# Ledger of designs, part 64: VHH binders against p49116

Target 1, 238 residues: p49116
Amino acid sequence: EGPLLSDTHVTFKLTMPSPMPEYLNVHYICESASRLLFLSMHWARSIPAFQALGQDCNTSLVRACWNELFTLGLAQCAQVMSLSTILAAIVNHLQNSIQEDKLSGDRIKQVMEHIWKLQEFCNSMAKLDIDGYEYAYLKAIVLFSPDHPGLTSTSQIEKFQEKAQMELQDYVQKTYSEDTYRLARILVRLPALRLMSSNITEELFFTGLIGNVSIDSIIPYILKMETAEYNGQITGAS

## First folded at step 20 (VHH)

Design X3
Fold by ESMFold2, last read:
Structure X3 (fold): chain B 238 residues (1-238), chain A 119 residues (1-119)
Amino acid sequence: as target 1 above (238 residues)
Amino acid sequence: QLQLVESGGGLVQAGGSLRLSCTASGNDYAMAWFRQGPGKEREFVASISRSSSYTYYADSVKGRFTISRDNAKNTLYLQMNSLKSEDTAVYYCAADQFGRWRSPNYDYWGKGTRVTVSS
């Protein structure tokens, strides 16, 4: 049987809203994050193994893993997004909320800890210089995770995850043969993704434009979109 | 598309030193130096990862050449010490869009800068 991913699945090009405002606002942050979300969902949907699982399984799988996939996308695109600048703007807004007594100290502490974990994850991935091929395989490993409760077809999902792991191993050993520990160093970064909260991610990146609608609830509609609609959402054309 | 411009080439005596620069229109790439002598195929010299955490050198230049980068200035460097006449070549800057410092095929190339080592 053929490879899980082809070279077409390695390309992951995020384009940012233009022009970048002098001072970042929630609209710019939300559009940037939306483009990344749609790019990530388009990527997942293009994988033949994902298509083979069927629509109900696909929806359940993406609902379970979208935040990990999105977080890997943030790390991969951190430079083009100016993610550190976005997070700094969010931190400043949160600090103003404390000074104005508009938000509880407990919630702000929780959100700040999440921001710190996200920054540390992205920094660790940058220091490891994870390449585009490695990101594609890591995203496949988190996409085809059989561990999530409520999934069907878990044996097939596990086989696809094992295939992604094998292909990552082969790629790393071929490409970076002088570094016998690289695969292990990359894989030990994945547990940090399980520390990322989907509701805090929504609060950081999707509030204001999404209202009370969760990403979980819109996943079926995103997965059903035609390619032309994806391209519009990825580029912000409508 | 990424723009790459090499500079710093010139004439130098054997045993001498020279520092090449490559200015880029962005810094989110793994980068490398290649060189091509007259009538020879272009050959790998050295590469560096996006963050500079990882470097790799051709055997012929190990211990004599040092690759480095300054991401704030979008600039790649090659410090060339203990130069030999065999190092005479046009030196090219290259970049990999997928961030592989061990790339089998680089996507972007500069026009090159000439280094001549006299004996």
Scores: ipSAE 0.739, ipTM 0.894, lowest interface PAE 0.9, mean pLDDT 88
Fold by ESMFold2, last read:
Structure X3 (fold): chain B 238 residues (1-238), chain A 119 residues (1-119)
Amino acid sequence: as target 1 above (238 residues)
Amino acid sequence: QLQLVESGGGLVQAGGSLRLSCTASGNDYAMAWFRQGPGKEREFVASISRSSSYTYYADSVKGRFTISRDNAKNTLYLQMNSLKSEDTAVYYCAADQFGRWRSPNYDYWGKGTRVTVSS
């Protein structure tokens, strides 16, 4: 039946809005994050195994895992995005909100803890020097998660996940043969993704785009987009 | 798209040292040094990951050569000590777009810098 992913699924190139404004603002951050979201959705939709599960299953899977895919994308593109700079700008904005008494102390604490967890996850992935092939397989492992409630075709989803795990194992063993523990070191990073909150991700990165609409509610529309429309959203073109 | 420019080559006596540099137009790549001696095929010398956490060396240079990088300056280095006549070659800087520090093939190459080791 062939490999789960081909080389077209390994290429993952994010282009940032240009030029960068003198002051980072919510619109720049939201445009940058939007490009990454649409790049991630385009990637998922392009996988033949994903297509084979059917539209209803596709929607259910992506609703369940979009934040994990987005977070892996942040880690993979952290250097290109200057993610540390973006997060610093968000922290500054949150501190101003305290001065203006606009957010509860509990919410600010939750958001700051999430930022710290996100930074630590991205730093750990960078220190391991996770490569583009490894990211592609890790994304496939989180995409084909059979454990989410309400999924249909869970046996087939599980088989696809096992295939992604096998392909990652084969890749790591072939490419980094002198490092017999690399697969284990990579896989131990995945549990941190399940601790990332989708509602906080929306607040950090999507407030200026979404308004009152959650990413969950737009997933069916994103998955139905034509390729030209994806390219427009990924590059910010009209 | 990525531009790689090597420098630091020259003539050196056997047992001597030389440091090669490679200036890149970006630093989000795994990088390597290759060399091609007169009449020989291009061969791997050393590689380094994006963060410098991982390095790999050809057996022929282990213990004598050190690969390093300075990401703030977008520069890759090869410190070459205890040079031998068989180290005479054109040395090439290479980069992998997928971040593999054990890459089977590299996407970007410099034009090379010549190192000559006199016996």
Scores: ipSAE 0.755, ipTM 0.899, lowest interface PAE 0.8, mean pLDDT 88

Design X9
Fold by ESMFold2, fold request of step 21:
Structure X9 (fold): chain B 238 residues (1-238), chain A 119 residues (1-119)
Amino acid sequence: as target 1 above (238 residues)
Amino acid sequence: QLQLVESGGGLVQAGGSLRLSCTASGMDYAMGWFRQGPGKEREFVASISRSSSYTYYADSVKGRFTISRDNAKNTLYLQMNSLKSEDTAVYYCAADQFGRYRSPNYDYWGKGTRVTVSS
């Protein structure tokens, strides 16, 4: 029928908490990450193809891919978030935790490796100069992944993913016609998203979340929220 | 809102060189240069991606003009060599909010700087 995404799905504006504190702290990092998470969930909810799959399927899809969407959001918004500064502050905190014997050496190694993989992914996306349209289609390809266990309507999900792939291909060919290999260069970056651990993402960015709740457990509630409540969570508006 | 201010225009002899600058209030954009000659419509000159990994030039300036950017100084440049009388124009700095270095339309524009090439 019509296109999978419209122009309303390309705009992805993250606003940071104001004012920026003199010293980065857990509250600022968690608030910033929460705004990105809610922006990403609001984006997914707004897609007609996603809405057509039904509430149970929506919850299953987002539980399976929220970390990949979040990671794409980090890459897309790395400059406005000052992500490199945030990650440097986290690394310094981890080094202090070794001095105080607060974490095991195995856990610290695991977390540091994850930070390195995240930095490499974001840097590679920046060097490719992925644009806002390309990010929107990449997020759609990730969202409509039919190969997650336990999914219903997998043939319909697969059709939507194929449509996202076709629309990305058409966009890249039209916009960057002089760069024959651009689509391939972009798509080979996607497997790196599977290396990102949702558990470690929660530790890095969501340690201040109330109730020690996992993101996975709150996804059904986020997806049911009214639009006005979403806007409050995205901007931090009282 | 993004502000773009061009400078460096002036009078130059044919065959000469000139460097244009564009000071921006932020550099998280794909950026480009356009020009409008006497009695002509505005035309594309050159563009550069956010990271500088990619550049694109109009055929009429390829090999003579070089676009570059210094994100630390919030400045976009256009080095113009081997200038011709047809390069006479008002030159505009532009930015694309979606990061497309091959943008079909730009969202932010400077007021322009005049370049006159005497033959």
Scores: ipSAE 0.752, ipTM 0.896, lowest interface PAE 0.8, mean pLDDT 89
Fold by ESMFold2, fold request of step 21:
Structure X9 (fold): chain B 238 residues (1-238), chain A 119 residues (1-119)
Amino acid sequence: as target 1 above (238 residues)
Amino acid sequence: QLQLVESGGGLVQAGGSLRLSCTASGMDYAMGWFRQGPGKEREFVASISRSSSYTYYADSVKGRFTISRDNAKNTLYLQMNSLKSEDTAVYYCAADQFGRYRSPNYDYWGKGTRVTVSS
């Protein structure tokens, strides 16, 4: 059948909106996040195994895993995005909402805890110096997760995930042969992705400071959208 | 496109020390040093990960050379101690766009800086 991923699936280059504003605002953050989401969905679409599952299964898979895939993308692109600066700007906007009595104390605590968890995840990935090939395989493992409820073709999805895991193992053993524990150190980072709330991710990155956005509802349209159409229009989730 | 400029090469007596620098237009890369001696193929010297968490050295330089980086200054370094005549070479700075500190093939290369070790 051939490898699950090829070198063409390793390239993952995010470009930031231009011009960069002097002060980060909700529009810049949302555009930046939308570009990452688009890049992540089209990366998934480019994989032959993903294409083989069919459009309905593709939509279901991405609905189940988009937040984990997005979070891996944040970690991979944290330096290009200046993610720490974006999160600091979000925290500042959140503090302004407190001063205007727009949020409950419980919600603010939940959002701040999520920001902390996200920062720690990204820092741990950076400390491990996860490379672009490893990120591609980790994203594939997350994409082909058969355990999410409501999926069809779960046996085939499981086979693709096992293949992604095998290819990651082979890659790490070949490339970092002197580091016996590298694969284990990488894999133990994956459970942290399940701590990330898709609801809070939508509020942090896709509706400005705090709001309600349904990425689930737009996923079929993002997967169908041609690259040329997106580049010409640069739309956020609506 | 990433730009890499080496400096710090020169003439040094055997047993001496020399510090090479490589200024980069960006540092979000795994980076390394290579060298090409007279009549020889280019060979690996040392590499360092993006965060500096991991380094790797060729056996011929282990214990004598130290790779380091200062991401705030966009600079990669190679401290060379206890130099030997066989260390005479043109030294090249290299970067891997995918962040592999054990890269099989580096994507960006400097023009090199010459190191000559006199006996």
Scores: ipSAE 0.745, ipTM 0.896, lowest interface PAE 0.8, mean pLDDT 88
Fold by OpenDDE, fold request of step 21:
Structure X9 (fold): chain B 238 residues (1-238), chain A 119 residues (1-119)
Amino acid sequence: as target 1 above (238 residues)
Amino acid sequence: QLQLVESGGGLVQAGGSLRLSCTASGMDYAMGWFRQGPGKEREFVASISRSSSYTYYADSVKGRFTISRDNAKNTLYLQMNSLKSEDTAVYYCAADQFGRYRSPNYDYWGKGTRVTVSS
């Protein structure tokens, strides 16, 4: 069948809304997040193995892992997004809600911890200097995870995940031959993704755009969205 | 397109030191130094990751050269100590768009700066 990923799957270019406002409002944050989400989903559907799973399985798979893909995307695009600034803005907006007594103490703690975990994860990835190829393979490993409940074709998904892992291993061994533990160092970061709450991520980044509509409910539409339509929206905002 | 501009080259006596700089229009790249001596092919000198967490050196310069970067100043550096006549070359700055500090193929290159080490 050939390799799971090709060089075309390594490029992951996020275009931010322009211009960046002096004050990052909820709309800017949501728009930025949405663009990243769309980019991540379109990346997934560009993989032949993903397409081979069929529409129903594809939808289920993305529903299961969208938060992890999104988080990896945040890490990968942290510089272009000015992620630290975005997270600080989110905290500031959250402070307003706190002052208005709209959130319970427990909820505030959960949200703040989530933001901290996001920042730490992205910082850890930056410190590891994960490259574009490694990100592509990590995203593939996360995407083709067979251990989510309710999935069909789990044997095939597992096969694709193994292929992603093998290709990553070969790549790291070839590229970073002097660092024999680099692969392990990279892979041990993946568990942190499973600690991230998709619900909290959705509330932090997407509430301003989708309202009461869930990310799960719009995933099928995102996956069916034409690339030209997506590109048109990006260029129109430039 | 990333632009790279090297500076700091010149004439130096054997045993002396020189510091090269490379000004980049962007720093979201793994960076490296290469050199090309008279009648020789271009060769790898040193590389550094985006966060500076990782550095790599050619055996011929290990212990004498130090690669570093200041992302806030958009500048890559090469500190060259204990210079030898065989270090005479045009030195080039390079960048990898995928962030590979062990890049097999750098995407962007400067025009180079000449270093001459006299005996």
Scores: ipSAE 0.884, ipTM 0.947, lowest interface PAE 0.4, mean pLDDT 93
Fold by OpenDDE, look of step 20:
Structure X9 (fold): chain B 238 residues (1-238), chain A 119 residues (1-119)
Amino acid sequence: as target 1 above (238 residues)
Amino acid sequence: QLQLVESGGGLVQAGGSLRLSCTASGMDYAMGWFRQGPGKEREFVASISRSSSYTYYADSVKGRFTISRDNAKNTLYLQMNSLKSEDTAVYYCAADQFGRYRSPNYDYWGKGTRVTVSS
């Protein structure tokens, strides 16, 4: 039994649509988000342990955790995405909707709180200076979560999650030996991911692109997408 | 490909101060300073995380040197105080692509800037 992750799983490079518009429109935001989503899902697909679970289990797993993976991706790619600018643009667009009375007061609060949570999470991760290896392991821990309803092979999933945890522990101990509490500090950030609404994330980042189609419904297709096709989406979506 | 260019080296008297700069073509990296003295191997000096939340120093420079960065200016700094003859070296800036301020292996290196401390 080899390691769960290899060095090939540490690389996580997002290519943004080019050129960046002077004004961040809904299309640009959605395209950027889509690229991140694709990257995240294809990252998962590249893990041998993930492949070993089978297509049905894989799909169920990603459906359960795509929002968490996406959010970790946002945090990891915050700089290249200019995430703060994107979020500001989203808020600005929401202001227009508010003025048009398209949203209830309660819904507005929910959405704004979600945006705040996203920003706070990303800022906290940045402050912790989470590195690429740590992100990879955190994503693996999130991916191989056995506590989602409707999953098959939960024992195997749990085993993979434990393996991810152990590898992360070993990595942190080896790399940051002077910081004995680093592991705990980064792991305590994971619960924040479970508090975030996938529906609101979908609304904020994807509604302009996919319309009434849910991320849940397209996940099987994304997972089956060839790498070349994915790369085409990265280069051709601008 | 990240480009790193060091500057600020020169001749300084023992007990004096010098500030080195490293201009980077990008700042989404953990960065560090190394030095190589005459007839010596390259050695670690200091490192700093991407957000500057964490810094680390070699024991030989702790309390005298300060590493810092300005991401908006794409610049890494090394403030060197209370310089000693032993600090004479070519100083290199380096970057880790994975954001490890305790990197076991930095990916990018500058060409170096020479610091000479006279006694």
Scores: ipSAE 0.864, ipTM 0.936, lowest interface PAE 0.5, mean pLDDT 93
Fold by OpenDDE, fold request of step 21:
Structure X9 (fold): chain B 238 residues (1-238), chain A 119 residues (1-119)
Amino acid sequence: as target 1 above (238 residues)
Amino acid sequence: QLQLVESGGGLVQAGGSLRLSCTASGMDYAMGWFRQGPGKEREFVASISRSSSYTYYADSVKGRFTISRDNAKNTLYLQMNSLKSEDTAVYYCAADQFGRYRSPNYDYWGKGTRVTVSS
């Protein structure tokens, strides 16, 4: 069998809404996040191994790991997104809610910590100077995780994850031969993704767009989304 | 599409120094320098990862040339010291969209800047 990922799966190009407003409003943030989410899901969908698992299993996998994929996407697209600016804007919007006493002190703390963790993770990835291939493999490792409860075809998922890991290892050894511990250094970042709350991520990035609809509920629709519809979303005016 | 514009080329005496610049419309790329001398094929000179963590040099320029970048200024640099007549070439900056500092294939190229080293 061929490799898990090909060069076509390394491409991960996020198109930001245009024009960028002077003030990053909730709509812009949500639209940007939505595009990233769609891109991430459709990336997964483009992987033959993912397709081989079947629709039900695919949906379950994405439901389990969408936050991790999204977070990796944030890291990968941090420059294009001006992520620090987005996060700052989110904080500013939260300040309004805080002033209106809409959030408890504990909730504020949780949200702020989450934002910090996101920023820190992305900074750490930038510091590691992760390239597109490495991101692709990391996303695959995250996607094909057998760690989530209730998954079917666990053996197959595990196999795919191992394949992703092996390909990453081969790539790193080849490309970064002088840095013997790079692979380990990269993989050590993955646990940080498990510390990220999907609920908080959803609240921060998607509340203004999806209203009362959960990411969990829309994942099947995203995965079934037509290419034309997706392209329209990418090129659509905000 | 990424736009790359080289500058800083000129005439310099052997043993002299020159600093090339490449202004990029975006910096989320691994970048590199290439050169093409008279009657020669384009050859690799140096490359640098997105965050400058990794650099790679051709043997012919190792120890003499230094590649660097300032992402805040959207600029790639090539400091060329101890220049030789053999360094005479049009120098091109290039970018890899996947961030590979040792890219087998660069996606974007500048128009080049001419460096002439006189004896």
Scores: ipSAE 0.831, ipTM 0.920, lowest interface PAE 0.5, mean pLDDT 93

Design X9
Fold by ESMFold2, fold request of step 21:
Structure X9 (fold): chain B 238 residues (1-238), chain A 119 residues (1-119)
Amino acid sequence: as target 1 above (238 residues)
Amino acid sequence: QLQLVESGGGLVQAGGSLRLSCTASGMDYAMGWFRQGPGKEREFVASISRSSSYTYYADSVKGRFTISRDNAKNTLYLQMNSLKSEDTAVYYCAADQFGRYRSPNYDYWGKGTRVTVSS
């Protein structure tokens, strides 16, 4: 029948807090990341296929995949976020934490490896010049993953994922008709998303929340928010 | 809104070369050049992806024109070599907000710069 995504689902505009401080700090990084998270959740909630699965299934899906959606959002918005600058500031903070003996050596290694993997993923997506339509379909493929444990309606979720895959294929073939291998190049990037740790993402980008609540625990509340409240979180005062 | 300003147009002899520039208020876009000759419809010339990894050219300019960009300087370029009288046109800079280097519809346009190729 109708397409899984409409053109309204392709627009993904992130607005950064302004002004950008001379020295990046925890508040700026957390506010920037929060805007991306809420933009990503608003995007997911607006999809008719997602709405059709029902509230309990929706919550389970987003709990399972929010980090993958967030990571795709980081790659899509890496230039406007100045992500490389943010990650450099985080690395500097970690070096301070080593000096103050605040983190175990094993934890520091885990976090640094994650930063490297994140940088590599974002760079690979940028070199492929993934467009806004392709990102929208990739996010849909990630969102409608039937593999997560505890899901209900897995056959319907599989159908939605297949539809997203078919629409991406049709889009790439129509738009980039002379590049026979573009779809394959794009899809081989997706497995890297499963290597990203939600716990470490929280530490890197949501330091104001670490030790208080996890993103996982607030997902039901985020999904129930009114549209006006989302807009306040996405485009807050600079 | 994104602002695009072309420059570098002028009069040039057939067989000569000319370099067009387009300064932009931001460069996080796939970009392209179009042209409109006397009595003709506007036509695609060349396009380039955000990272410059991908370029695409109209058959009429392939091998003679080179599109490039310098994201640090917010500038798009068109190097035009072996110019012909049929290359006479107003040349327009364009940008696609969704990053499609094969965009079916560009969202932002400059006002154009005139290129005249004399025999």
Scores: ipSAE 0.740, ipTM 0.894, lowest interface PAE 0.9, mean pLDDT 88

